# Designs tried in a protein design chat: VH-VL binders against Protein STK_02290. Part 22

Target 1, 225 residues: Protein STK_02290, of Sulfurisphaera tokodaii (q976g0)
Amino acid sequence: QEQLVAVNELNENLGKVLIKIARDSIANKLGILKINLEDYLSSLNDPILNKKGLAFVTLETYYGNSTSLRGCIGYVEAVAPLKEIVSKAAIAAAFSDPRFPPLSKGEFDNIIIEVTVLTKPQEIDVENRWELPKKIKVGEDGLIVEYGILYSGLLLPQVPMEYCWDEETFLAETCIKAGLEPDCWLNNKVKIKKFQGIIFREEKPKSEKILIIKPSEVKCKKEEI
Key: E = the ipSAE of ESMFold2; O = the ipSAE of OpenDDE; V2 = 0.75 times the mean of E and O plus 0.25 times the DockQ between their complexes.

## First folded at step 7 (VH-VL; framework fv_acimtamig)

Design n04 (from m06 with heavy chain K101R; at its last look DockQ between E and O 0.67; V2 from the best seeds 0.62)
Fold by OpenDDE, look of step 7:
Structure n04 (fold): chain C 225 residues (1-225), chain A 126 residues (1-126), chain B 106 residues (1-106)
Amino acid sequence: as target 1 above (225 residues)
Amino acid sequence: QVQLVQSGAEVKKPGESLKVSCKASGYTFTSYYMHWVRQAPGQGLEWMGIINPSGGSTSYAQKFQGRVTMTRDTSTSTVYMELSSLRSEDTAVYYCARAERFYDFYSGYPNYFDYWGQGTLVTVSS
Amino acid sequence: SYVLTQPSSVSVAPGQTATISCGGHNIGSKSVHWYQQRPGQSPVLVIYYDNKRPSGIPERFSGSNSGNTATLTISGTQAMDEADYYCQVWDSSTVVFGGGTKLTVL
């Protein structure tokens, strides 16, 4: 992977554009918006949006004073421009998340969109696997666990904050996410990668105001996964 | 539009090797995994293995370990499957099938097979 | 090894509802995908992630998955629906297919 988008290259304006890409992509799929999506994305000429990038799109149903997860999909292989990744992730989050039925037109105006842009994942190297927790910082790092070509799991930096996990629990949960045993991170054959991220979020559904959130600012919800 | 075009039918003898190609077009080639699945005459689908987008990693079904090799050429958007030490029971239609990988809450596995090649009939006979 | 069990054949009259089952131990905890294969043709994805339809697949196709059984349902079955149907899951490090079900439209 070369020339990936860096977090420091992104700003509020680009964040707004990314959110708009996500929303318009979903709207177009629903038939609410009638555009040529390929032409629309091609018309965006910002150099940053055209760099290869990694991103997650999270959808939440808005209830005024509370929200609930409605979809979350991400791509962690930098094989396409960031603008395309966000578009694909948004459509997948709305219509292909296995946890939820496809988003309906009636839900669209009540959805909050969140876009998380990821840094390039870096493998964590340690001589002793028991030292891995010391190389991870909850509230900053996301994790990827890989074992071979098939077993792979990823948790975003904000996830351990939401569930009040420590570093070791974070590793264990990521192992589970990968389809492995909770102690898989002690196996030298298992690859552990860390990354960081920046979060752009609508304040309200379809809001022009976009929030920039640091993972460390995310509050514990005391909820179960 | 997405297209997977495979090489033509082949006739082989026992002990020989086959190599089937699958040329992809209509999408970003390096964004998807490729699988190979075969189907003996009158039989069901049998998974053979998977190759990642870069071509640097593969995983094969245990039945074919030691006999199968999957490769891909990014410059030509082509995936290859080679099967050695052919037997009569290797007579089948061989399919390439595309699969995407994204991360969700439940799984990190490659996704379903959304597009398939037209198939390549390989007949192994004395 | 993980095994998916399908009936060898199902028959329905035109306009009736066809139901094809796919049995597997705790299959409800897995994501099931379904493929249609007409005679002499390549497989086509008709349902993914238990109950989602790809673009271009008619609404008469639906899926469900719970317990030990996944089900493909075809309402208002048409002659063109006559085909072999395969269920598919991931198990450990391998892809597993059902044995296939031949759907005949009478």
Scores: ipSAE 0.555, ipTM 0.845, lowest interface PAE 1.0, mean pLDDT 93
Fold by ESMFold2, look of step 7:
Structure n04 (fold): chain C 225 residues (1-225), chain A 126 residues (1-126), chain B 106 residues (1-106)
Amino acid sequence: as target 1 above (225 residues)
Amino acid sequence: QVQLVQSGAEVKKPGESLKVSCKASGYTFTSYYMHWVRQAPGQGLEWMGIINPSGGSTSYAQKFQGRVTMTRDTSTSTVYMELSSLRSEDTAVYYCARAERFYDFYSGYPNYFDYWGQGTLVTVSS
Amino acid sequence: SYVLTQPSSVSVAPGQTATISCGGHNIGSKSVHWYQQRPGQSPVLVIYYDNKRPSGIPERFSGSNSGNTATLTISGTQAMDEADYYCQVWDSSTVVFGGGTKLTVL
């Protein structure tokens, strides 16, 4: 049995290290930080960083009192050490997100980096598919919809909180992300998996201080309006 | 450096099977998907299928369903493609090609091939 | 089954701009990738996600995608650019390649 990172092993200090891995990996790719990235990662010997893990790296453009999405890429299967996953996800979020052009040197000092570490997704087993909404918890669970080897949609646990969705809407929107009909979760050939996550986020671009965010704490936009 | 090194050229008779190996080095073997693509002489590229090296799950192009089998050995970082019941039109260069397995919210998984093996020529003749 | 259509050949003078088209129904809603294959060699990725360039690919390679046509553009063509070029998408759980375009620099 391979050793997987558990969310409860992660503290503020490890969150800072994960964010630093992400930022240094991007800086290296931009030519701002002149290092051998492979040697850098090999020098990180913390046992937890060497366990297999799942993570997303999110980049946001910083405007002082607001931010906007700039890239978000991750790994949803524990196929490599957490340190490697975070490095690769950071580079991909900066340069390979199809929604955005490659990150420029000029942008580097104006982004906020966020690392979300995930638990291993677990398939939800039900006898009656209509019970699926009862088996998920908005504010705690993220969802994955799979149909075949590459047919996948994923929504992070904070997403339904931001949009004020109930559980059935969360399932439907995740189906839509997978490129399927909104009711695909009723189809017995479709796998529904759930996972949890913890979020580490720079308070400001390049700040020493970070925020640790539980998805349940994310405020619904509707509640603010 | 990333390398995908394939087994050498083969000559086969109709009805036989071929098995091509692709040994990966310079990266974490399980952190990428592996695909197989072939190219008949003077022709274009034809996708055959995909394997997830982490768990060994596969998906094959419909044309090859029932004749192709893809496997891997994580201890040697090697992927194998076996094609049975060979015919003369199976004469081709066979390539392994890797694809990123990160996930993004817009496209899902990347479906482009950033590194290719050197190719293995398989000739099927009477 | 989804079909990608490329011209069989394109000729360009050295230093001029080469344009290689890849036609497909609503291809602008798909991510298009491009490969260069020199004679006797394996394909090499030159453009991914419509317009992104891998490390080591010269800046004179660019791409665009809208409507029913994706385009690979090579500015300031050089003799070393003479090769076959393939466009590629992912559609309905399969990889689809275009038929290939032979670029001749004369």
Scores: ipSAE 0.644, ipTM 0.852, lowest interface PAE 1.6, mean pLDDT 91
ESMFold2 (binder alone), look of step 7: mean pLDDT 92; pTM 0.940

Design n05 (from m06 with heavy chain N111H; at its last look DockQ between E and O 0.76; V2 from the best seeds 0.00; counts 0 for: banned pattern HYF H111)
Fold by ESMFold2, look of step 7:
Structure n05 (fold): chain C 225 residues (1-225), chain A 126 residues (1-126), chain B 106 residues (1-106)
Amino acid sequence: as target 1 above (225 residues)
Amino acid sequence: QVQLVQSGAEVKKPGESLKVSCKASGYTFTSYYMHWVRQAPGQGLEWMGIINPSGGSTSYAQKFQGRVTMTRDTSTSTVYMELSSLRSEDTAVYYCARAEKFYDFYSGYPHYFDYWGQGTLVTVSS
Amino acid sequence: SYVLTQPSSVSVAPGQTATISCGGHNIGSKSVHWYQQRPGQSPVLVIYYDNKRPSGIPERFSGSNSGNTATLTISGTQAMDEADYYCQVWDSSTVVFGGGTKLTVL
């Protein structure tokens, strides 16, 4: 069975459930929430949560008037139910991100959790590779660059918004992410795929209220400095 | 409880082929990559290649191109490695080892082996 | 053809600190993973991403990585730590192992 979650199936209530899965999974690994995680996930019977899906979990440290990145891990192949993907990604973001030490119990109440659900990636098929920038939309599309099984890079749709990139720069940076030359997108053997994402984010640490963010709403950080 | 259980030891003659199985249990089979690594007697670890169990795509170390084939059967959660045209230097313990499929936004795929099979000794002798 | 270099052996007295090096050009820009292999057994992951421990690995195992050298450190070394140790990286499309270091606890 290959039934994939579509972004248009996700609403605010499912977004709250996804964030709760992420937070409870981290709490369980910290010893704060004493549950059997497998049983917990098995009890979630919503058909949409049981579809295969792709997601990233982002953790940010909360400073009251600002936040900073604390971890960002995801699954970019839809090989398991969305509920399992979010749980595993949350745990990895908290404990296995090489940029950061493992999350401590003391940090748990002061992080913001963000879940980004991705659409099924679609290969961009063009006769002339020079048309690729016209086939993507900064602010809506994320990109995947693939060359075989071993060269793969992904940038989320909010990334070019954060860095104020145009479409060609976005393609080049995704090539670099895959470990390829910046102009790899002109190579006919390289696959370029696009996808969209919807972002569910706690308003404040552990808040009941969540935000639903479209990548197009993300402001360029260079203008904030 | 994660387990990788490999097929039993084999004795082969030069020119034959070997085929080792690795049955996975205790986790979602398609959610991890599977690698094969061998170790000649008294020697270090040597990477042979990788298979993605989800679609069956593979990549092999250059040394083994043309002699190695990796396959899987998702219905039995089993990966297979076949090495052809055997010679004495192929005498080794052959391991399957799984790797995480999560994508770290900073560094990409993790490419470390968190669980290993028990190993399969293959002896190639005249 | 990325190469990882390890010393062939390291000896340490029980209770002392063992240090096993893994040399590679600009290895500090790579993620280094470490495996323990006891005689007749499969390798076991003891450190991943330079300095992270899997569940069940004692705190006396630690790792670091900077410049051209990654290091596995075992503090308070015990007889059960006697094993071969391998460092490993992913370089482009290839898994690269170090040659292995035999740790002897005398």
Scores: ipSAE 0.672, ipTM 0.859, lowest interface PAE 1.4, mean pLDDT 91
Fold by OpenDDE, look of step 7:
Structure n05 (fold): chain C 225 residues (1-225), chain A 126 residues (1-126), chain B 106 residues (1-106)
Amino acid sequence: as target 1 above (225 residues)
Amino acid sequence: QVQLVQSGAEVKKPGESLKVSCKASGYTFTSYYMHWVRQAPGQGLEWMGIINPSGGSTSYAQKFQGRVTMTRDTSTSTVYMELSSLRSEDTAVYYCARAEKFYDFYSGYPHYFDYWGQGTLVTVSS
Amino acid sequence: SYVLTQPSSVSVAPGQTATISCGGHNIGSKSVHWYQQRPGQSPVLVIYYDNKRPSGIPERFSGSNSGNTATLTISGTQAMDEADYYCQVWDSSTVVFGGGTKLTVL
C-alpha cells in the first residue's frame, strides 16, 4: 500500500464532501436522486479524494434527543480512492448490514451520517505478547486482529471509549470480533494491528454543519455490544 | 455490468495438471475476494479455496492442500486456479465466485458469492 | 467438521409455498446464504445474511434462521423456480455448503 490518505491531509471542507458523497450515494440507491454515480465520483478532482483510503460509514437513526445505530460498514484495505470507498461503504451500511433491514425511503431524512477515515494499519511488534496492552492507547487506537485469511476483526478507536474498556479488554473484544478466543492476542501467530482515525459527523440529519470528533472525546454509554 | 468469464472446457489424463482462468470485468477487481468452487457431475457444490484481493494470501480446503494453487494478476484482472496430480474424481465443473471485502460490525468479512463465472468443465479420463 | 443438512428433494404445486430447510448445529448464530442453480447453469445468490434479497431476486423469496435450522421460503412458486438450492455458511476458516435440495414444481 502506497500513498494512503493521512488524517492530517483532511479538513472540515473535505469532511463535508465525504459526508455528501455518502448521503448522495445512499439517496441515489433509494431512487431519491437520479444520477450516474460513477460520473459523479469521477467529477470530484480533489487530489486527496483520489488517493487510496480506508473508511467506515456509520448510520444512526435520529430521534431528536437520542440516536440509535442503523448501520456500519467499512473498508480497511486501500483498494480504491477514498471517494469510492466512502460511497461503497455508505451504500453497504444502508442496505447490506446484516443486523438491519435495508434502509427505506421514509428513513432517509432521519438518518445521521458519520464517516471515519482511518490511517494505515500498522502491525504491533512486541517481544512478549503480554506487553501488547502497553502499546495500545484507548481513545486513540483502533485495532485489527487477524489469524489467517478468514479470521479477521476490527474495532474503531471510538468503540472502547463508548463501552469504557481498558486496553486488555479492547484486545479481548477485538479477538471475539475476529471469531477467536478472547485471549487470542497472546498467540504469536495472531497478527495485531493498530490504526488511528478522524470522525466526520452530521450534527443533524442532512445538516450542513459537520462535526469533527476525536475518539478521545467520545463518552462512555455503559451499553453492551 | 459485473462479469466473470472463465476459460474453456478441458480434457486431462490422470496425473496431469489443470489450470483454469477467470477474467473479471465491470467492477474494481482489487476490492473483492475470489473463491473457487467445483461441482462433480450430479453432485453438490464443493468449496476449494479463497484468494485475497491483492493475491498475496490464499487459503485452501484441507482436501486440496498440496495440490491446489490460486493466483491472481491485477494487470489483467484475472484469477487462476491450478490443480495438480489429477484423478478421475476431479472431473467436475469448476467455478470462480466473487465475494466482497468489507467489515460489518457484527460478522466481520462476508463470505457469500454474489457473482459466479459460467463454469469450466474439466474431464479427467484415461 | 461443520455439516449442513438439507432434504434431498421438495415438491410443490404451482402457486403453493415451498420451504427448504438447512440444518446445522447452532446455525442460528451464523449467517446463512442461499443459492439457486437451474439445470446447466451457474449458481445464483437468492438470499444472503439469512433474509436479505439481492437486487433482481423476486420478493417471493425469503429466508429465516434460528436455533438449528435455516429456512428458504418461496411463496407463489412458479415453474421457473424449479432448481437445486444450496445453503452455505462460513465455519472454522472454511466455506461449507449443504448437500443441496432439488425443488420440483409439479
Scores: ipSAE 0.380, ipTM 0.779, lowest interface PAE 1.5, mean pLDDT 93
ESMFold2 (binder alone), look of step 7: mean pLDDT 93; pTM 0.955

Design n06 (from m06 with heavy chain S59I; at its last look DockQ between E and O 0.57; V2 from the best seeds 0.00; counts 0 for: pae E 2.4 > 2)
Fold by OpenDDE, look of step 7:
Structure n06 (fold): chain C 225 residues (1-225), chain A 126 residues (1-126), chain B 106 residues (1-106)
Amino acid sequence: as target 1 above (225 residues)
Amino acid sequence: QVQLVQSGAEVKKPGESLKVSCKASGYTFTSYYMHWVRQAPGQGLEWMGIINPSGGSTIYAQKFQGRVTMTRDTSTSTVYMELSSLRSEDTAVYYCARAEKFYDFYSGYPNYFDYWGQGTLVTVSS
Amino acid sequence: SYVLTQPSSVSVAPGQTATISCGGHNIGSKSVHWYQQRPGQSPVLVIYYDNKRPSGIPERFSGSNSGNTATLTISGTQAMDEADYYCQVWDSSTVVFGGGTKLTVL
């Protein structure tokens, strides 16, 4: 992977564009918008948006005083421009998340969109696997656990903050996410990668105001996964 | 539009090897796994194996271990499946099928096959 | 090895509801996908992740999965629905297909 988008290359303006890409992609799929999505994406000529990137799109249903997860899909292989990744992730989050039914037109105006752009994941190398927790920082690092071709799990940096996990619990939960045992991170054959991210979020559904959130600023909800 | 176009029908003799190609178009080739599935005449679907988006990793069904090789060429957006030491029982239609790779928030789910090639008939006869 | 069991055949009259079962040990804990294969054609995905329909698949197709049985349901069955149907899951690092069910529309 070469020339991936770096977090420091992104700003509020690009964040707004990414959110718009996500929202318009979903709207187009719903038939609310009637555009050629490929032409729309091609018309975006910002060099940063055209760099290969990694991203998650999270959808939340807005209830005024609270929100609930409605979809979350991401791509962690830098195989396409960031603008395409976000578009694809948004559509997948809305219509292909296995945990939720496809988003309806009636829900669209009540959805908050969050886009998380990821740094290039880096494998964590340690001589002793018991030292892995010391190489991870909750509130900063996301994790990827990989074992073979099929066992792979990813948790975003904000997830351990939301659930008040420490580093060891974070590792264990990522193992579970990968379909492995909670102590899989002690196995030298299991690959552990860390990455960082920047979060762009609508303040309210369809809001022009976009929030830039650091994972370390995310509050514990004390909810169960 | 997504298309998976496979190579043409082949006739082989026992002991020979077959190599079927699957050319992908209409999508980002390196974003998807590719599977191979075959179907003997009048029989059900039989999974052969999977190759990851980069082409660096494969998993083969135990039945075909040692006889099957899957490769992919990113420059031509083509996946290949080679099966050696052919037998009469290898007579079948061979399919390539793509499967998307993505992550979700709570759990990992195995992929499904959303697009299939048109199939390649391979006949093995003396 | 993990095994998926389907009835060999199901017959329905036009307009009636067809039900195709796919049995597997604790299959409800897995994601089940369904494929339709008309004679001489490639398989087509009709249901994924138990109950989701791909774009272009009619609403009369639905799916469910619980316990030891996944079910594909076709309401208002039409002549064009006559085909072989296969259920599919992952087990460990292996894709597993059911034996297939031939749906005949009388």
Scores: ipSAE 0.314, ipTM 0.765, lowest interface PAE 2.2, mean pLDDT 92
Fold by ESMFold2, look of step 7:
Structure n06 (fold): chain C 225 residues (1-225), chain A 126 residues (1-126), chain B 106 residues (1-106)
Amino acid sequence: as target 1 above (225 residues)
Amino acid sequence: QVQLVQSGAEVKKPGESLKVSCKASGYTFTSYYMHWVRQAPGQGLEWMGIINPSGGSTIYAQKFQGRVTMTRDTSTSTVYMELSSLRSEDTAVYYCARAEKFYDFYSGYPNYFDYWGQGTLVTVSS
Amino acid sequence: SYVLTQPSSVSVAPGQTATISCGGHNIGSKSVHWYQQRPGQSPVLVIYYDNKRPSGIPERFSGSNSGNTATLTISGTQAMDEADYYCQVWDSSTVVFGGGTKLTVL
């Protein structure tokens, strides 16, 4: 029995709970919060948290007026309840991201946690690959490019909005993210998948106030000039 | 708490097939990849392939392509590996090994094995 | 196909530092993982992503990876560290293991 989280079921209160799951999971791993993590997750009874889901957890180091990436791990296959996905992704982002050392206790109070919930990625099927740009909506869709298991690249829905990209540029940049040529999306052996997402982000480290970010609301930075 | 329990040792004749099971417990079965690795007596580790338990998709090492089949049963949390047309050189201990399924943003999927089964000795002799 | 090369054996006295190399073309651009296999036992992950230790692995295990060589280092080597050690990478949709290094503690 599949029960998949829809992004439109998520409100501010559930966003706060998802961020708390992420923060408590990291705190538990650091020894700051001494609990049995399996028991903790099982105590979360909200039916939406128990639906299967996909999410990324992003950690950023907070420096007051700036932040820097500290880890970003997620699941792009709906294999477990959303609460479990967020917990595992948070722990992995903090301790198993190959770009960064394990998060220290001293860092814990100085990170911002962001949880991005995704819809299940769906392969875009076209008979003519030149039609792929027509099947993508900038401001709504994120993209995944896959070529075998080795080459994979993902761009979130807000990215093309931030950079004022059209659909073809979005495809090309996602190919580049996968480590492939910009025109890889014309190759029939390359899978192109799309998804949607919503972002819940702490305003400041450990803040009760969160930001809810919809990709369509992201203003093109070019228009600020 | 995580355990991978494999089926017992087998003795086979050349030309037969083997089928080894690996039952997982202590975690969500479909949230990890499963690999098979073998080790001939006195030799090193040799990768055979990977299965995604949630969908059943597989990638096999080229050496075993056409002889190996990996399947799973999600209701029993069990992965199976079948190797056909056995030869004496297939005498080995066969291991299942679990890999994380998380996606590292910008780095891709992890491909290290955090838990291994106890191994299944398969002896191929006349 | 990608090849990883390890010495067949390394011998150290108790308390000394053991180093086990894993050679590969441009291996510094790959993530290297290390496994310990004691006689008659299944492998155990001791280092992943070049230099990270799983929970429960002693701090005397460490790793590095640059250029064409990855290295597993065991400080203060103990008799219980006597085992075979394998390096591993993922390359072109396949898992590649090194040939293994037998560590003997005299």
Scores: ipSAE 0.493, ipTM 0.802, lowest interface PAE 2.4, mean pLDDT 89
ESMFold2 (binder alone), look of step 7: mean pLDDT 93; pTM 0.949

